Miniprotein binders against Heme oxygenase 1, chloroplastic (HO1). Designs and how they scored, part 19

Target 1, 212 residues: Heme oxygenase 1, chloroplastic (HO1), of Arabidopsis thaliana (Mouse-ear cress) (o48782)
Amino acid sequence: SKGFVEEMRFVAMRLHTKDQAKEGEKETKSIEERPVAKWEPTVEGYLRFLVDSKLVYDTLELIIQDSNFPTYAEFKNTGLERAEKLSTDLEWFKEQGYEIPEPTAPGKTYSQYLKELAEKDPQAFICHFYNIYFAHSAGGRMIGRKVAERILDNKELEFYKWDGELSQLLQNVREKLNKVAEEWTREEKNHCLEETEKSFKYSGEILRLILS
Below, E stands for the ipSAE of ESMFold2; O stands for the ipSAE of OpenDDE; V2 stands for 0.75 times the mean of E and O plus 0.25 times the DockQ between their complexes.

## First folded at step 8 (miniprotein)

Design z1 (from y2 with F25W D47E K54E R94E E97M; at its last look DockQ between E and O 0.71; V2 from the best seeds 0.60)
Fold by OpenDDE base, look of step 8:
Structure z1 (fold): chain B 212 residues (1-212), chain A 99 residues (1-99)
Amino acid sequence: as target 1 above (212 residues)
Amino acid sequence: STDEIQRQLEKIRLELELALWDMLWVKLFLRELGDSKAARQVQRLIEQLEKLLEELERAIEQFKENGDPEILQKAQDLVKQAEDIMEKAEKILEDVMKS
């Protein structure tokens, strides 16, 4: 039996394809040249991204740490935690003379949504947990590297470093997720999978801050 | 040992999965940029990498059944193809960043 994480991965992969199919069908009609927003990453935009990301990770990590739910207790100290790493990076930016912005609407909205899910909808919360951590450990690195090359003189941020072998850390979390999901009904599993689109939406809004 | 080979294959599998997630986020980013063309290009690369992952998974299953002595070489070849795909995705991202 393929573990539930494989179902989560499959849904994540498929949502990305479906959204493009719909966008591709819409764009074939409106030749309106949405001006390709020149990707001019700014340090200010990237700082907004980092701050909002930190708020999301702080929220996840605090929820997991403080939770008495057996489901969440399994995800304590995974080594994928990013809040402390982001704190270190933001302090480095401050030492470079940058003003650290306050969290913006995307981060605040997602943080609040995660808090609400954590209390009322553990399966949906786990969907966000999975997608946030797995997405960053994967995709965040390429974007972060390109941003660093463009605006940070190739500074390697702690946000993109893990204590230990990342592959093993991810595998451990995968195994825990699979084990937790073994106790779920098919309806609970489906509910978790259905939340994937929202997770990508909220994460996308935070990613867009790099361009702000 | 067969167990060590299997551990190496699972590591490679996980690396390819991570590469897929990387490209998904690149695609998401390109979409957020409003560059749907670049996003579609990355999507085609994602689909190519998914096929490589499926091929690896099949090869792993075949190894479990038949003990293919060339499995590690096949897996390494797939990793190389995945690296080439990732480099293409990175180049697309760079081209968008420079435009």
Scores: ipSAE 0.432, ipTM 0.733, lowest interface PAE 1.5, mean pLDDT 85
Fold by ESMFold2, look of step 8:
Structure z1 (fold): chain B 212 residues (1-212), chain A 99 residues (1-99)
Amino acid sequence: as target 1 above (212 residues)
Amino acid sequence: STDEIQRQLEKIRLELELALWDMLWVKLFLRELGDSKAARQVQRLIEQLEKLLEELERAIEQFKENGDPEILQKAQDLVKQAEDIMEKAEKILEDVMKS
């Protein structure tokens, strides 16, 4: 049988499927009407992305460690934590002479939303937790490698390194999440799943910073 | 042993899922860039990878029923196909980047 984590995955994939069908119809007219953009990575754009991303990881990881949120105790010390790794990366950029920007609205808005969810809506918070760590843990590596090749002399950021095998760390979290969800009603599970679109909307706003 | 093969199959399943997440973010990035054509190309690659993952999931369910050790070799062949798909996605991403 499939666990709840597989439901979360299928919702994310179904969201992209519905999104792509709608975009396909719109893209036909867009191709005719708009020139294709090209992009050259810049350190400044990448830093905006990293700083806002770090604020989100800071927020998640402080919430998880907070003893006032015992529901999240199973998600402590997963090995997925990114805030310290990003801190190390930002120190390296500063040593190279770059100015580290302040967080911007995309990161600040998502951080504030996560704080509200953590207290009021644990299932929604866990949906965002899952998508943030799994999507960034998986989805950032190819983009990060191409950026590093172009502007970082192939330096691999600590943000893309884990102590141990990433797949095993993710599997451990999947098992914990499936166990926690066994205690949920169907309605609570559905509520968790309903936040998937919003999670990708917020993450997309942060991802867009790379282009700025 | 059956337990060792099951652990390796689970790792392979997770590697394919990890590749899927990586490709989903490449697609999202291309959409934010405004390159609808490249994003559609990556979406077709995502669909290919989803089919490979479904094939692997069916094979793993069969392994649970019959313990056939040959399923591990099939799973490793699926990883090679996924690597080819990921290479194509990487080339699409590189093509939208300015030299």
Scores: ipSAE 0.708, ipTM 0.849, lowest interface PAE 1.0, mean pLDDT 83
ESMFold2 (binder alone), look of step 8: mean pLDDT 87; pTM 0.851

Design z2 (from z1 with K37E K91E K98D; at its last look DockQ between E and O 0.57; V2 from the best seeds 0.00; counts 0 for: pae O 1.6 > 1.5)
Fold by OpenDDE base, look of step 8:
Structure z2 (fold): chain B 212 residues (1-212), chain A 99 residues (1-99)
Amino acid sequence: as target 1 above (212 residues)
Amino acid sequence: STDEIQRQLEKIRLELELALWDMLWVKLFLRELGDSEAARQVQRLIEQLEKLLEELERAIEQFKENGDPEILQKAQDLVKQAEDIMEKAEEILEDVMDS
């Protein structure tokens, strides 16, 4: 039996393909030249991204740490936690003379949504947890590197470093997710999978801050 | 040992999965930039990498059944192809960034 994480992965991959198919069909009609927003990452935009990302990670990590819910307790101290790493990076920016912005609407909205899900909808919350740690933490590396090359003089941020082998850390979390999901009904599994689109939406809005 | 080979194959599989996630986020980023063409290009690369992952998964299954002695070499060849795909995705991202 392919573990539930395999189903989550397939849904994530498939949503990305469907959204493009729909956008491609829409854009073929309205060749309104949406001006390709010149990707001019700014340090200020990237700082907004980092701050909002930190708020999301703080929210996830606090929920998991403070939770007595058995499902969340399994995900304590995974080694994928990013809040402390981001705190270190933001302090470095401050030492460089940058003003650290307050969290913006995307981060605040996602953080609040995660809090609401944590209480009301554990399966949906786990969907966000998975997508944030697997997609955001892993998938952000290329973007982060390119941003660093362009605006940070190739500064390697702690946000992109893990204490241990990342592959093993991710595998351990995958195994835990699979185990937790073994106790779920098919309906609960489907509900978790259906939340994937929202997770990508909220993450996309935060990622867009790099361009602000 | 067969167990060690299997562990190495699972590691490679996970690395390819991580590469897929990286490209998915690049695609999402390009879409957020409004560069739908670049996003489509990255999507084609994602589909190529998905095929490589599927090929690896099939090879792993075949190894479990038949013990293919060339499985590690096949897996390494797939990793190299995945690296080439990732490089192309990076080039697309760079081109968009420099435009």
Scores: ipSAE 0.424, ipTM 0.727, lowest interface PAE 1.6, mean pLDDT 85
Fold by ESMFold2, look of step 8:
Structure z2 (fold): chain B 212 residues (1-212), chain A 99 residues (1-99)
Amino acid sequence: as target 1 above (212 residues)
Amino acid sequence: STDEIQRQLEKIRLELELALWDMLWVKLFLRELGDSEAARQVQRLIEQLEKLLEELERAIEQFKENGDPEILQKAQDLVKQAEDIMEKAEEILEDVMDS
């Protein structure tokens, strides 16, 4: 059965998340060969990505854990929690001799925004919660596997491991979201959907760190 | 039994939904990398996979109405098509990583 979560997925799959809107049509030259962008991952860039990601998950998961509001209580202990898994990964990197960087502006900015949303705008917060867990972590597995193949000797990060069946954990969250949204007005649902572009803008800025 | 087939069909649906999120994150990555052509290619693959998922959801609803066990084979065929789509997305990603 379809529900509000299907609306959320539909919007997510169609949003443009690039900041450089004016560059979309800059290539009109007929004689220039357009080079393919190349990516050479480094452990240092990956660590920046992981650390800023962890700050976001720390923020989300602490907000949910400490919440007195019934809406957030439904999302405690989903099995999707990533902060502890990332902590384990960062300890492993430290044991390998890598220096763990401090969080940077992309992670700090998103963390600050999520804290503001949690207090003043629960529907918007739920939009970000959904997109982060479904896209950033669950949807990040193909990228994560390719990075591990290239720079981690195929080490499987705990960040990409779940206790139980991932698809079922996501389905449990979909069902909870659909139930919570049954109590929302159309305006509240639309407000949740309106935050989708911003959630991918923030996630994109963090993802960009993997290129640094 | 009908209940076992229903569980298998739902698992297949969940797998296709998860594949959509994998492809979305790949598209976002390619856009951050600045390879807008690769990102457009992945967007077209996302649209193909969405059509397969819609077809599967209709087939699951038909199974609930008539219990036709042939729907499980149809669902497995859709998975094979989805796997081809995912392989194409992985090839696009590998191309930008080769040096």
Scores: ipSAE 0.797, ipTM 0.878, lowest interface PAE 0.9, mean pLDDT 86
ESMFold2 (binder alone), look of step 8: mean pLDDT 86; pTM 0.847

Design z3 (from y1 with F25W D47E K54E R94E E97M K98D; at its last look DockQ between E and O 0.64; V2 from the best seeds 0.63)
Fold by ESMFold2, look of step 8:
Structure z3 (fold): chain B 212 residues (1-212), chain A 99 residues (1-99)
Amino acid sequence: as target 1 above (212 residues)
Amino acid sequence: STDEIQRQLEKIKLELDLALWDMLWVKLFLRELGDSKAARQVQRLIEQLEKLLEELERAIEQFKENGDPEILQKAQDLVKQAEDIMEKAEKILEDVMDS
């Protein structure tokens, strides 16, 4: 049977259509598209992405670790935690002679927003938590593999490794989230879902660092 | 056995669900790159995969009711279709990278 997490997935998968409807107008029947830039990955751009990503995972995982709020406590020790894995990756890059950059505005801004949500707006926080772990890290594997092929001599980063079977780790989180949401009103569920677009705007700004 | 078939169906469902997230992140990346055409192509592939997952979920419910072993073969056929969809998404991503 389906639970609330099925609604969360449905909204996430529809996001492209929602963005187009908001941005599009019907006044021009055809729009001449400008040439798009081709992407050439660099280690420097990838490091900016990894560092800002780590700040976000540091933030989420500290919030969960320190929480006395019963809902957040359910999400301790999921096996999805990324901060320590990213730390190991950054140490490896340093050993290869790369300089590790400081976090930048995309990561710092999202970290600050997540801290605010965790205290003031738990349903919104859970929307972001879900989309970050399911999309940003778990869903990031194809791009991660392509970057590794192009610039890392096929080295698989620890960021894209999980202890256990990833699909099962995600299922365990879905079950916990469905249980938590059983106590939510329809309005609280809708509030959670309404943050989906914003979560992907923040994650997209961090993802864009790969291009920098 | 019926218990083993149920277990295999659930694993297939979990893998298709994970594939949806893989494709969503590729779509997000293509939007950040500014390639609206490629992002729309990936969205169509997401919709195809969603249909396969919905078909699988209906099949799993039918198996719970009647134990039809043919449902496992249908699920395995859905996996092959999902793999084709993922290959197309990967090719779209490769096309925006320099050769």
Scores: ipSAE 0.820, ipTM 0.897, lowest interface PAE 0.7, mean pLDDT 86
Fold by OpenDDE base, look of step 8:
Structure z3 (fold): chain B 212 residues (1-212), chain A 99 residues (1-99)
Amino acid sequence: as target 1 above (212 residues)
Amino acid sequence: STDEIQRQLEKIKLELDLALWDMLWVKLFLRELGDSKAARQVQRLIEQLEKLLEELERAIEQFKENGDPEILQKAQDLVKQAEDIMEKAEKILEDVMDS
């Protein structure tokens, strides 16, 4: 029996193929050179990304910590928590003389959406939880490294460091999620899977802040 | 031991799964940049990596059935191919960043 996390992975992979197929079909029709947004990361844009990311992680971590839901209790102190690490990084930027921006609309919108889901829709919330943490732990590191190479003189941020072996931390969360999902109905599983597209959308909007 | 080999194979499978997520987010990022061409290139790499994962899964199943003594070597070869795919994705990202 493929664990539920494998189903989540397959959905994530398929969404991205379908979206490109639709975009590729649209782009073949509209020769309008959407100006390829030049990859011009700015420190200001990256700070917006970090601040909005912190708001999302703060929201997730507070919800999980404060929750009495058995489902969320399994995800306490995973070692994947990022809010404190991001706080340390933002303090470092402040020490470097950068002004720390307030959270922007993408982060605020996602944070609020997560709060609403946490109360009403635990399966959808867990979808976001999984995708956010796994996104950062995977491709988020690659992007962050490339940003650091360009605008931060290769500064290694705490945001990209974990206490322990990251692969093991991720595996532990996968196992917990698989276990939690064993108790879910097929409908609840499907509902969780259906929320994947929204998670990618909201995360993409925050990721775009690097270029702002 | 067979159990130790199985644990190593599961670790390798996890590494390939993480590589798929890496690629997925790189693709998302390239899409957010508006570089659909680069995103399509990364998608092709994802599809290659998915095939490697399927090959690993088949190899693991074959190992369970017959105890293939070369399973670890096969798995390591698949990891190396996955690393090569990841390097290509990183290069695509770099090329987009340098454009």
Scores: ipSAE 0.441, ipTM 0.734, lowest interface PAE 1.5, mean pLDDT 85
ESMFold2 (binder alone), look of step 8: mean pLDDT 87; pTM 0.848

Design z4 (from z2 with L24A; at its last fold request DockQ between E and O 0.61; V2 from the best seeds 0.67)
Fold by OpenDDE base, look of step 10:
Structure z4 (fold): chain B 212 residues (1-212), chain A 99 residues (1-99)
Amino acid sequence: as target 1 above (212 residues)
Amino acid sequence: STDEIQRQLEKIRLELELALWDMAWVKLFLRELGDSEAARQVQRLIEQLEKLLEELERAIEQFKENGDPEILQKAQDLVKQAEDIMEKAEEILEDVMDS
């Protein structure tokens, strides 16, 4: 029996673009055509992305570290933690003479939302936890490389390096998530899956900072 | 040994899953750029890679049940197909960057 994480992956992979939703169901309101941004990454924009990303990871890692909730305690020290790696990268940028910006609205908004979910809605919180570590960090490697090629002279950041085999680290977390979800009702599972769109929305708003 | 083959197959399976996550993030980025067509192209590639992963998972299960002396070669052929899909995703991304 394939575990619940396969359901979470399936939903994450099939998140429609706003325009793909128009081909199937009714004329729901013109989602304002976000102007096609040119792919012009800037160091300033990328620093905003890294800082806001760090705030999200700091928030997740602190929630898990400080939690007495049994479900969250299983996710301590997974090796997927990124806050320290991002701190190292930001220090490197500072050594290069860049000013490190304060967190912006996207990062602050997502951080606050995660804090609220952690207390009130563990199933939704686990959805965000999963999608952040699998999509944002593990799935961010290609984008990170392309940004590095354009603006960082191919500098490999610590954000994209793991202590150990990333595949195995992700597998270990997957197994834990599957075990946690075995105790969930179908309604709780569905509630977790329904939160996937919001996770990708908040992560997308942070990812867009690269182009700012 | 059978155990070593199983470890290698599991490693390959996990690598294909990592490739899916890379493409999911690329699709998200293209969506945030406002390039819905490029995002749809990457979605088609995701669906192709998911099929390869399902084929690998079936092959692994068959190997556990019956043994298949060609299982590693089949898995390597699927990895090559996955690499070709990832290259296409990278090309789409580069084309959007250069537009």
Scores: ipSAE 0.792, ipTM 0.892, lowest interface PAE 0.6, mean pLDDT 89
Fold by ESMFold2, fold request of step 11:
Structure z4 (fold): chain B 212 residues (1-212), chain A 99 residues (1-99)
Amino acid sequence: as target 1 above (212 residues)
Amino acid sequence: STDEIQRQLEKIRLELELALWDMAWVKLFLRELGDSEAARQVQRLIEQLEKLLEELERAIEQFKENGDPEILQKAQDLVKQAEDIMEKAEEILEDVMDS
């Protein structure tokens, strides 16, 4: 759909790396810190990813639920909420005999940053909200399916299930975002867009846990 | 009917848009894996799908204006091309996974 949210998607789709300044640094650090020629998923790595992801969704969803800020209130009950579904998934892993790890630095760091943004910088917060739900959860389905095939006997996690049509739930959120942004100046819109690289940087650090 | 065709076209548009997010997350994964070339290949596929989505959006607008029945066939051709793009992205992901 047209409007500001199209700009948000455009920026997200044109990122060359997780951070333009980090292409040399991040690519070098990835090679130096953990060179990986091939990837074999493990339940332990997946659990590290899921737990840190849950902390992020816990954070976002509590911020929205507890907010008196009218703009954030528009995003209550979108149908995209993931924290409760991840809780169900983690309980299932416990029932299979796996120990559930504690959250680690990638999730904790992002959670704290989101709390600061929600208070001090609503446009930046909205950028992260959008990219987390659209990329991390909705866009994560292909990797989630491949992991389930390889290590979960094709069990589909609740994290990748939505009540209703996912594409329509996302469209409803796009419409709400466009309405919220109608009151923003061009400078405020640009500020929102500028957070896109950072949102993918933080999500990438959490996603990297799946390799552990 | 023309209303049913319009609904089908919009549903296709929403699904193609969702597919872009699938590929964006795969690209991020490949960068974290350290396979910069695979990530660049997925980026090129993202750009191809974006062009198809733009073409589909133009076709939808044309259908709203004139009800041209040939636009449904054009949209179906675009879906087939998008499916080929998604298959290529999935193959790139499969290549980096062990066995």
Scores: ipSAE 0.854, ipTM 0.911, lowest interface PAE 0.5, mean pLDDT 88
ESMFold2, look of step 8: ipSAE 0.823; ipTM 0.893
ESMFold2 (binder alone), look of step 8: mean pLDDT 86; pTM 0.837
OpenDDE base, look of step 8: ipSAE 0.468; ipTM 0.754
ESMFold2, look of step 9: ipSAE 0.840; ipTM 0.902
ESMFold2 (binder alone), look of step 9: mean pLDDT 86; pTM 0.835
OpenDDE base, look of step 9: ipSAE 0.789; ipTM 0.892
ESMFold2, look of step 10: ipSAE 0.823; ipTM 0.894
ESMFold2 (binder alone), look of step 10: mean pLDDT 86; pTM 0.833
ESMFold2, fold request of step 11: ipSAE 0.852, 0.848; ipTM 0.911, 0.909
ESMFold2 (binder alone), fold request of step 11: mean pLDDT 86, 86, 86; pTM 0.838, 0.840, 0.841
OpenDDE base, fold request of step 11: ipSAE 0.291, 0.525, 0.518; ipTM 0.641, 0.786, 0.783

Design z6 (at its last look DockQ between E and O 0.64; V2 from the best seeds 0.65)
Fold by OpenDDE base, look of step 8:
Structure z6 (fold): chain B 212 residues (1-212), chain A 97 residues (1-97)
Amino acid sequence: as target 1 above (212 residues)
Amino acid sequence: STDEIQRQLEKIRLELELALWDMLWVKLFLRELGDSEAARQVQRLIEQLEKLLEELERAIEQFKENGDPEILQKAQDLVKQAEDIMEKAEEILEDVM
């Protein structure tokens, strides 16, 4: 059954296609002059990314864990949780002699926004939940691998490891999301879908920290 | 069993979906880097992968209707094509490094 998650996926894919079409028209004028800066990832930039990511995951996972709201209660202990894994990775970096930075504005802003949504707008919050765990957790692996190859001597971080089969974990969450959304009105569904652009914006700002 | 085949097909479908998400983030990353051309190249690959996913979904539905005995082989062939697409996306990402 094509549940609501299929609609969420469709919106996510569509937004990225549209944004590129719009930016491609605008950037063709301005990018001609700047040499495409080679991506030179730094450990410091990547650490900022990991720290801000951890703050976002901490925020999501605490909200879900502490919530008595039926909608959020379904998403406890999914196996997709990343905060503890990120904590382990950050401790490893510390053991390697790196200073762990404090969270930056992108992570703090997104964390605060998620807290506000969790209380006031469950449908919008679920949109962020979906996009963070499905797009970021599942979709960030290639970037993470390339960072590891370049600056971490191919260290496999716990951030990119799951206890169990990732496909099955995601499927379980998908089924739960579909079930939760069955109770939503079309208006509530649309409101959730409309939040997708904002979720990608906040996630993109955190992803950009790798380049800092 | 038919049920086992369906489970395997759904697994493959989800793996392709995950590949789409991965490529989407690569595209986003390339945009953040300011490499619009690389981002466009990855977008073309995303579109190819979406077509493979659609083909798989159609094949799954056909299997439900008529029980195509070659469905697993077809799905595996699609996975291989998806892997090739992912490799190209990795190459694009490497070229900008």
Scores: ipSAE 0.451, ipTM 0.743, lowest interface PAE 1.5, mean pLDDT 86
Fold by ESMFold2, look of step 8:
Structure z6 (fold): chain B 212 residues (1-212), chain A 97 residues (1-97)
Amino acid sequence: as target 1 above (212 residues)
Amino acid sequence: STDEIQRQLEKIRLELELALWDMLWVKLFLRELGDSEAARQVQRLIEQLEKLLEELERAIEQFKENGDPEILQKAQDLVKQAEDIMEKAEEILEDVM
């Protein structure tokens, strides 16, 4: 009754639940004094995050645009593309007098991994494609708004703007994914799902740059 | 009309699903910050929102079967509950900023 993309969402939403249960921590245990992490955003940290993010979107979008592989061709021109939007944002920062940093290891490493996956492992590549567009950019809007409020005088970055209705653009991609996955065996579907944790490990390392 | 109500219900479903991704990214951020307790709190909010989405999906199927226009009000009530959940997630994020 449910399409494969619902399995992909289910796995993503359960990420880290097993880690919490495995650790055996309880909310009702005796309260212990623990450090409370605090985050003070800076433009410099945000720029590191944006630059490494752009490298990932450059990589994904070039792979899709240049591919003649039928599966990847389904994902051309989704309206979710972010590389050009990020380029516009980085130019704005430059115009404000900020230095634009070079990409760092989190973005470079993920870019290299995505290139390898696209060549040799389409199911794994599709897992990363899905989680990057649904979580990293579409899901990133709340944090993006908070950063803008704190350090950008409420400027809304182009990175968080879409042409059309975002929820519908995402739905169009879900439908394409369900169609593509109809041709996959259970083993191929499981292989796609198994890459979920790794996709968020890589995205998390890029997100951590915002703290630097 | 029946077609208009169906389109509105699907739009609500899409917005609740998008909200799940918003919360997932906040959870990931809290884990990278090292605040495991806050990340667990957001995980519980994700689970609450998933239950609302399941309830909405069942209601949409019931509408397809019987065309009851009252289901639109039920869906709007679910949106208000989802907004409360999102506000709680935003408060958790504010506490670490």
Scores: ipSAE 0.850, ipTM 0.913, lowest interface PAE 0.6, mean pLDDT 88
ESMFold2 (binder alone), look of step 8: mean pLDDT 85; pTM 0.832

